# Designs tried in a protein design chat: VH-VL binders against o27280. Part 294

Target 1, 266 residues: o27280
Amino acid sequence: MDSMNVPEVLEIKRIVEESESVKTFIFSWDFRREVRPGQFVMVWDFRDEKPMSVSLIDPVRSEIGISIRRVGEFTDRVHGLSEGDLLGIRGPYGRGFELMGRDILLVGGGIGMAPLAALADEATARGMRVDALVAARTADELLFLDRLEAAGVNISTCTDDGSCGFKGFAHERLLTLEENHDMAAVCGPEPMMFQVMRILDERDVPAQLSLERYMKCAVGICGQCCLDDTGFRVCAEGPVFWSQELSRVREFGRYRRDPAGRRVPW

## First folded at step 14 (VH-VL)

Design A33 (framework fv_marstacimab)
Fold by ESMFold2-Fast, scan of step 14:
Structure A33 (fold): chain C 266 residues (1-266), chain A 118 residues (1-118), chain B 112 residues (1-112)
Amino acid sequence: as target 1 above (266 residues)
Amino acid sequence: EVQLLESGGGLVQPGGSLRLSCAASGFTFRSYSMSWVRQAPGKGLEWVSAISGRGGKTYYADSVKGRFTISRDNSKNTLYLQMNSLRAEDTAVYYCARHDWYSSFDYWGQGTMVTVSS
Amino acid sequence: QSVLTQPPSVSGAPGQRVTISCTGSSSNIGAGYDVHWYQQLPGTAPKLLIYENTNRPSGVPDRFSGSKSGTSASLAITGLQAEDEADYYCQSYDSSLSGSKVFGGGTKLTVL
């Protein structure tokens, strides 16, 4: 679509404070340009452009939402904006999540809950049973709990420090929960996703994982964002991958690359 | 809404067999693990056996392992417990119970009495 | 025999607070498995009262609350009423028993 590669200047209709460090920016959207959970857009503040996952898809209200964590100069500037201010949005890009069966498990860490919140909305609208394991370092970093509860999602939380729910990591919590899911969707830090994937593989649960960090490729939207063993272009073939695809990637969950291409352990 | 109804209990001699059934309604049966939990007269609750939603995994308490077999027929929304080599200490009310995601028993049937005697 | 230890009985007067303990070990509550609580009125099937350590099912009044710390859990009942007279059971999961659900021995609550 012609409009997909040209930034459209949109007015910020509403801002939702998700936490002290996370905001969701809501825009009117023309759904002649379809958006699916798991896809991302390029957000342009008229100075820099960054990829952001879509966290709200509401065709009834004709709205999309984009959730942004304050972590650097770009996100700090965007967090300084108010309702009525303008941002450029280009997209959507990437492949979205696929839904199958009746029962889905969502496992999200930190801002990784953003694309999973959109998926939860679609799954519940289809009449699926949704169980969500929401993980964070501390209670105040758990995201979308009220939204998930309002959607009828069964929620389990875990925090590294034990300030809310299970004390420990997502994969440790998952081992204590029931296993009757047709599929799973996972998004969060890569080490968390790797451990969760291994458990789901052992339980024979097909999983889709979203590689949010790889969207920060230095070379444009359709650039050279390749995984070590697979040759996947994250912008074109991801960010969502099936667990079967990721099980063959040696670096997944073990190391990353610095700007010089050197291995850096997690 | 959710209903579980046990049947098949009765009086049986030591060494005999019984098959219990639990008819489930009001939910998607295949999506839930199910258990049998028993309670001897005047005593506490004892978990007996569990089966995964699709039936691929079964679990048994040591006290019944090798004698009892749990199974399910998802096309009939029915849970079963085949009890063989029954002993006097198996005398109890047997409850059918549904697991929620957290592994609690969120719904229980009214129970069926199994008496192993005479 | 029960793997989780509860007092066999507790008592209180109307309006008072009572607490029922549930003591486990490193293979169950201490391993991070959830504790759930059930109420059994005389002559009836058990009913889920508290799930996932602290949560109440719809219809359970907030005077019932659960907590968990280390290898133990507690059920607290405030504003005690005559209709609370029942048997109470804690339940968890034990990894050392080939992955078994385990119950406490039960606590008979008497409202004086």
Scores: ipSAE 0.753, ipTM 0.882, lowest interface PAE 1.2, mean pLDDT 89

Design A34 (framework fv_marstacimab)
Fold by ESMFold2-Fast, scan of step 14:
Structure A34 (fold): chain C 266 residues (1-266), chain A 118 residues (1-118), chain B 112 residues (1-112)
Amino acid sequence: as target 1 above (266 residues)
Amino acid sequence: EVQLLESGGGLVQPGGSLRLSCAASGFTFRSYSMSWVRQAPGKGLEWVSAISGRGGKTYYADSVKGRFTISRDNSKNTLYLQMNSLRAEDTAVYYCARHDWYASFDYWGQGTMVTVSS
Amino acid sequence: QSVLTQPPSVSGAPGQRVTISCTGSSSNIGAGYDVHWYQQLPGTAPKLLIYENTNRPSGVPDRFSGSKSGTSASLAITGLQAEDEADYYCQSYDSSLSGSKVFGGGTKLTVL
């Protein structure tokens, strides 16, 4: 039976404290319902439903993990839950990352490392060389470093304030690092992704970018979030897009829309 | 096990030419940028030239630009340095070196000696 | 080319701490480029000792450590041993020299 569009009530098996503001909620999962890195699920607390990226895909333990940053009323309620409590999970949804070649670059900002951590696991399991640039505003927002290290990923960090690793932005750090990747996957704040995409285009590296902002805005039912020029619906055609697709979108990296539809610079 | 083996060095007259080779094994050659680094007798290390993994980009020190050409054959796992218009100051041991992601030289060959007589 | 400045020599006794400096400028270390360190034993090729400012390759003992601040970097060797006697080179990248990896002049470490 088709269960992906009906919420399953699942018990929180384990909670991992990733940082003061981020937790990973781990659930038993039946892998007859396939999940791929880059896809998201709808998380239902029996009051509101919000999209969350899958950050752990473990068929050996029959587990998935969902990493949630505390930023508002819904996430505050979810962060207040304990192991043994229940959440509704519906999905997975969206287009996941595609792996190609031997050598992959991951560029993640803040909670954007969540879907990239799942991708890193799959890429390393396939024997790919994985280099990960993990960026955040401060050291406390750098996520999954221990997990990436355990997977054999080569890691570089950068923070805006210099509290860990390179002092500066992800695109500035990327310019100091070697090329030679067959593809890249990028997830984080849209201004970061835009700058990184430009460098990868100059290096002739095809990139896939996950649109974090549209996941935040999605109400979950109709999939009405669209990109300005192309009519892409993030819930249906995204959240992962190739850089070539995003190069056709005037809105990407330059402005967003407020609730009234007005252009707001980043 | 990563291994880099240089060859092609020798004694050459000023104005002459030599082609150095570096045979690579133990890793996916096309995935790494490669450099030539030289060391004159009793002196320090000097970077000479670099080439990207797929060969699309090449870089040269000003001292060798226009005289030396770096190239690679990924089907043979071999790096080359074509040296033309050689000068006495080009006398050095020439090392083949692999770039890691952080732009360090994580593996080096044993070196091959090039002597340009004065 | 000595765009990065190292002392030509340094010495210490067994068990002591030795520090080797690498002084750059705003176009290299000061621009945020990493500093890497190499050990060259007499008659051998250089070997990577420290990469990305502070990291050790597998097999390099924790007696060796790197640091970077502003336009300079340092290599520290604690518990100095006779087998540490070698030439040490720092290496970075200089943005004012298109495509250029740059080495320090080298430091000869003598273990007394």
Scores: ipSAE 0.776, ipTM 0.875, lowest interface PAE 0.7, mean pLDDT 88

Design A35 (framework fv_marstacimab)
Fold by ESMFold2-Fast, scan of step 14:
Structure A35 (fold): chain C 266 residues (1-266), chain A 118 residues (1-118), chain B 112 residues (1-112)
Amino acid sequence: as target 1 above (266 residues)
Amino acid sequence: EVQLLESGGGLVQPGGSLRLSCAASGFTFRSYSMSWVRQAPGKGLEWVSAISGRGGKTYYADSVKGRFTISRDNSKNTLYLQMNSLRAEDTAVYYCARHDWYGAFDYWGQGTMVTVSS
Amino acid sequence: QSVLTQPPSVSGAPGQRVTISCTGSSSNIGAGYDVHWYQQLPGTAPKLLIYENTNRPSGVPDRFSGSKSGTSASLAITGLQAEDEADYYCQSYDSSLSGSKVFGGGTKLTVL
């Protein structure tokens, strides 16, 4: 089904506080507009519009959820809203994750767990075995652990400071865990995703990676979105990419570009 | 309910061969790596061999490399251990065990006794 | 020889606390590999007691707890009961042995 290009003004039905810095905003949704894990919507506060990943897809309750981290002026304003307040929602946009096989691995960092939580729900509903490596800087930044546990997902946690689970980075933890996955889905900081992709490639596990910086490209906000060494058009693709596509992209995991187009290391 | 049942143990002379089987039920067999773990009479646990869920990767303890072969038939939910060139020190109860995602042996069979004696 | 070192025996009276150590090296526990613990009652197969350093499977009482620090791990048993008399094994993974599972030598717990 076609995504809507005009914002619909929706009432905030419920707000779930996921952490000190993350809230999930829940809206009634007409599922004649199909939405899949890995897709995003444009959230409009009647002043600015920003892309946000869909973190809850609940056809039984006819609801979607959008998880938002407080990180700047727009997100501070949205966090100040209450149940009953209105937001403009446009979408969904972008390519969603594709499920294949029986056994899947999810690797999420910080807010990157938001689209993976929705994917975990779908995979579990299909009877798949789901293993989730949830990474963050500290224990307080680990997201969706209770929801993943309730869905029957096997969980491993990893924190940079060692405050919960494995002390270290996601890719270091992944090396200590058993393989046997038909696919993986990865979402989080780009350096984390690059290291995880390398390990999955060595294990012959096809991976789908969600790149936040390409969400705007998927809605055509970027005027010219070509990757340097491939000529690949990101404006018509993303945010989800297969690992085989990203292995040919020189900049992935190494540098990004600032607003002036200059190369900036991660 | 997860169940693992070993068979094929018995008495064999040094230099002989024996094939152990482990019948698995109650779970999706191909999704889990499997191991053989042995225990000599009155001694501790010793890991022997492991195989990945799809069967593409195999691992062996140095004490059995070149003599033992681990394999699996996912269509029959069965794990095997082919033991060749058996030695007296191979005498042990052999357990079939399933790996969880963290690398623990979350389920064990009841074991089958292998005695290598002349 | 075992690459993970456990005391051969420990003992305690009912209601007391005992701890069983598992000492590894930089190629196993020190490399970040998890430690798992097994209980083996006389004449039976081993049973998983603790997985992923600290977690209990369903049906394992909270009297059993695990911890890991540096190159070592420990199993603590509080409120010791007669039925806890068994052999206890730690297990991890050693990268220097071409990717091998490794067990400790085992610890016999006697309830006095």
Scores: ipSAE 0.807, ipTM 0.897, lowest interface PAE 0.6, mean pLDDT 88

Design A36 (framework fv_marstacimab)
Fold by ESMFold2-Fast, scan of step 14:
Parts: C-alpha cells; sequence; structure tokens
Structure A36 (fold): chain C 266 residues (1-266), chain A 118 residues (1-118), chain B 112 residues (1-112)
C-alpha cells in the first residue's frame, strides 16, 4: 500500500511517557514517504481516526514518533495500548515548517511543543541557534525539556502558577526576552499564539504558526476548513501558516466556530 | 502616561521638503506600530503611513508613495516622516498616532501644521 | 472618495439618541476587519472612543456604543449632552489598498 490515503498498520515499537497525560508512540517508518516537522498523520485505532502531530522524525533509526494527550475516549483507548500493539497510520498531511536564517525562536504551549520538538531537531541538525520558550499551566505539564536540552536548545520556561521559570503567560515571558531571531515557530492554544504573533510582528520576526484545531479536515473530506478573511483551507494549505497570512484573518485569536459554523468568542 | 509630541512642521514651497518628528514617552516604544495621520483644514482624517515596531515593515497611502518615507529610531523613542516633493494638497495638520496589530489608534499627539504654499 | 461612507452631519437635542452610520465594502468591513470610532472636539486631536466594534476605553461613558453588521457599522449616542458636539470618524482596514488603514469622511454632530 503506497497511497498516503490508505492507512498502514504499524506496530508500536516503543512508548515514551512525556507526562502524566502525554505519551509518544514510536513506529518504524519507511522514509521513501518523507515526513516533515509541522505535518500530521491520521491515527486509526480500528474504531475511530484522529489527527496527531508528528513529534519525532529520526531517519537514522528509521522511526517516527507521535505524541498524544489524553483528552477523550479515543485518546484514552490509545493510552491503554502497549509496546507490540497495532495502530493504523495514514499520511503525512499538511504543510511543514520552513527554516530560514541562522537562529529560530520556538514558542510552545502544552502539547503544541510536540511538532516544535521535531522542528528543533531539524534546526539544530542544520547548525541553527535554537531558543525555545516552553509554556504550561504547571511545571509537571512542561513537555520535551530533556529532549530539547539533549538537542542543544536554549530553553526558557514559564508556568501560569510560577512552579517553573517565569510566573505568567508565554507572551509576558517573551516581552522580557531581548534577543532577535531570524524567524519563529509557534504552536499552542490559539489565544497564546495570537498574543505571541502580535509581539513577533512588532519585532519584525517572521513567524510560522500551527493551527491544530482544524486538522480533522483530511484529503478526501469534501468539507472545507476555511478561514473567513483569506479563504485558506487549513487541511490543504496548513496547518502551518506564516504570520503575514494570519495577520488578515479576523477570526484568529478572537473567536472560534461552533458545530453550526457560528462565531463564538474564546 | 503615554505622550506623543510632534515637531518639524512649518511653511514650505511646492517641491520642497520637510522632516517631521514625534517624540514618544510613557511606554515601550519598540513594541508598538506607529502611524502618521493628516487632516487638511476643514477636512477629514487621512491615514498617511505606518511603520512596525522594529521598523522592518512600512506602509504608505497611494497619495504619498515615492515622496514620503516613514522611519523610527527606537534608541531615541522617536518617529519620523521625511516629506519630499511637497504639493499644495499635502497642507494639513500631521498627527503621530500609536496603534496595535488591529490598527486602532489608542493615543494621538497634538499635531503639527504643514503648509505648502508660496 | 472615502472608502467608508458616513453622513456629513447629524443633530439632536439634549437627552435624545443619535446614530452615526459607517458603510464599507467587501474589502474592509465586509472582509471581517474591525471598526473603530474617534471623537474630535473642536480644536483638538482625535481621541479613541470605541475600538474593535463594541469596546470602550477607560473613561468613555456607556452611553456611547458601537455595533457592526455585514459591511456596515454604527455608533450610537444615548442621553445626548452638549459636550458631545464634535466630529466623529469611523476607521477600519482595507485589504485591497495594500493593507491601508481607512477613515470615514467624518460626521459633524450638532447638539441643538
Amino acid sequence: as target 1 above (266 residues)
Amino acid sequence: EVQLLESGGGLVQPGGSLRLSCAASGFTFRSYSMSWVRQAPGKGLEWVSAISGRGGKTYYADSVKGRFTISRDNSKNTLYLQMNSLRAEDTAVYYCARHDWYGYFDYWGQGTMVTVSS
Amino acid sequence: QSVLTQPPSVSGAPGQRVTISCTGSSSNIGAGYDVHWYQQLPGTAPKLLIYENTNRPSGVPDRFSGSKSGTSASLAITGLQAEDEADYYCQSYDSSLSGSKVFGGGTKLTVL
């Protein structure tokens, strides 16, 4: 089976417990189908299929990793699996991150660090200077710190409760960082991403942002994941967008859509 | 408190040049986009030019493209507008204004009068 | 030639309600860009009155309110007072004009 639209049934080779609520599932992968940081796959447990960000890309070991947070029935079932169990993987899908310049800032909130961890690996392998701002509600919810440190990333943390690093939100911590970067990549809750994008735009730092909430639109689905002002379709053109593309989208950071398509404030 | 103070206006002949300045205080200047907005005597407001916080992005109204240059010096908390090839139609009070990404102007200076005539 | 159209004047007596319209197009208000309102008292610089369609800055009385629907926005002033006599401008952003900020032509409010 060669098509990205047909799932491969893969054995779970290894499971890494990232936190109480997050696990990374590692699979052997044939890199004849290239996977790029920022892309996602559809994970199929033989009952339901959900989009998941690729968090590890290791061509040397011929492995990919998929990080999954426990948030509902599907993810609860997947978290109950063990090494040796099977999952269906379809993809990859979406636009990956692009790297430019000599230095990059990564800003991740919660599970949003998953695609950024894969990007950090690629950026450091290219010889770029990588600074990461890792944000969470509490210290126990900060993700990938050991992996980022092992990759040579310069890490800043912030937590809402002050249990690790700066006490406050990602954008508040970012205001205290005085270093310039050639580019940034941002992934996390949309209100966080909007505040971070605003600061980076004022600093003339081009940023790429990942909009994971629309990843349920996959190749073969007739419905559109369309942003109001630009007509971009997240599944076809995203989930990664440049900040210049998002700067004209009134919806971004201000409201979401309910199941009926109505605008609802964050 | 946030303060914006314009200077550099005056009388100039058609075809001449002027440089306007806006001194900012009471906020982190580099963190905000800045604009020039003008108002001809007895007329409405017209947006002229905008510059991003670090100066890498500039925008201009079609009426001033190629003639006006917006710039800033964040070390001096000062915004500039270099006006060349001035026309009678450029006669106006020029306001310095602070804005964020959505483009609303939350603070305005007092304005400086530019008169282009013989 | 204003890309946002306002009536040139409105009038009312103290205690009455007046509304000022701001009509745009598909490239500005109709594209989802927010509308902001400024008050300019005689001989002074403009001052922010309403931002992002409906929000009031600190110090602006609640008798000033904004709304937006489709390609248009409105400023409503209830309980009109003599000190409200001023020029009022709407402002948005227009994607077709290389990302230009655009103002309405202004509305002169006369308090009778």
Scores: ipSAE 0.006, ipTM 0.468, lowest interface PAE 11.0, mean pLDDT 84

Design A37 (framework fv_marstacimab)
Fold by ESMFold2-Fast, scan of step 14:
Structure A37 (fold): chain C 266 residues (1-266), chain A 118 residues (1-118), chain B 112 residues (1-112)
Amino acid sequence: as target 1 above (266 residues)
Amino acid sequence: EVQLLESGGGLVQPGGSLRLSCAASGFTFRSYSMSWVRQAPGKGLEWVSAISGRGGKTYYADSVKGRFTISRDNSKNTLYLQMNSLRAEDTAVYYCARHDWYGPFDYWGQGTMVTVSS
Amino acid sequence: QSVLTQPPSVSGAPGQRVTISCTGSSSNIGAGYDVHWYQQLPGTAPKLLIYENTNRPSGVPDRFSGSKSGTSASLAITGLQAEDEADYYCQSYDSSLSGSKVFGGGTKLTVL
């Protein structure tokens, strides 16, 4: 069996509280097993296993970080853990982001900023100019602002309720920005990503979008996580896709699947 | 206020050429796709051509492929349609319209009349 | 022969309800692409009436509503008024035509 498919039991070295509902769990990592921004790991609490994006990649300190939002039984249990406790980690899995050009735009919604924070670190370390549009429903849900600023990222914020930055949605804020970029990376709720992709395609900016639903597909779990593309389902290709591929997928941003596999509007 | 103003229409002989222009104001022109939509006298709407915000992608209805060329000058906030090898069936009011690529035509110009006749 | 099929005409009396159908295929509405509706008053340019199946732009009365199911969409107009007399067009996107935008043939609404 491949070593990537066997969970490694790791001690939680440090926990960073990012918000009331989000924590980053930091582990020592052997970088002989390479990790790239946009990849995910399977986190095992010795009962259930869930895919989580890698939000910190630090080969100098030999650490990775995994940011987890509290949204259900599994994440509630993991949030109850302390430094020194153990979790099983296997991976990394999936297709990571590719960096191109000199000027990069990141657009993140909520927890979608987690994989983009790791990408921002790599892009700035390579000497690229990074602009980030950080979106959330409310100010308390904006994530990683201090970390992005420390990395040298140019930050714009927006909140649905206007409690911080531009009042409105990510795509509405993007329309007020005049800058053209060599590429973009986008991660967040599918409706937000669809609207952003539409504008970036209009501006001829190549974009990579990270789809959480595809993290399970990348480890061979089929069903709800696959996208229909003009007569074909795409499995195990994610979680990162170029906008050119997603523009032809009729379900992206328009529909989700219920447990029976039926199309349901977002 | 968003405004679109077409010009360049007129009478032209079959086989001739015309260039239509659409002057845009009141929005960030380069951030939006633009289309030409035509309407023959007493007939319905027919999409003719579209161009992406930066001009890197162009699309054409089969009826005009190889004869019409859409272009834009974002420094002048102007959309163009170069029409060559004109036919009687190209006679129509030509509208320019703004859209996001997958969204509706949210603003329309008033139209410019193109008549192809001897 | 339009890619999207609409009845050529519909009529109603003031205060009545009318519906205008827009029938597509598996390459457009059936593929999940949104439907938009435009109103064209006599002698004027079209204006956006309904977008993304069900949404109304600012200034459009709630008497106008849109719906979509399967390969078809419908525009409903309740409480008909004389000023509603116009041509109505549905519009979607068709993947089989190199990603082209497609219009219905249009429906002339007469308020009797």
Scores: ipSAE 0.005, ipTM 0.443, lowest interface PAE 13.2, mean pLDDT 83

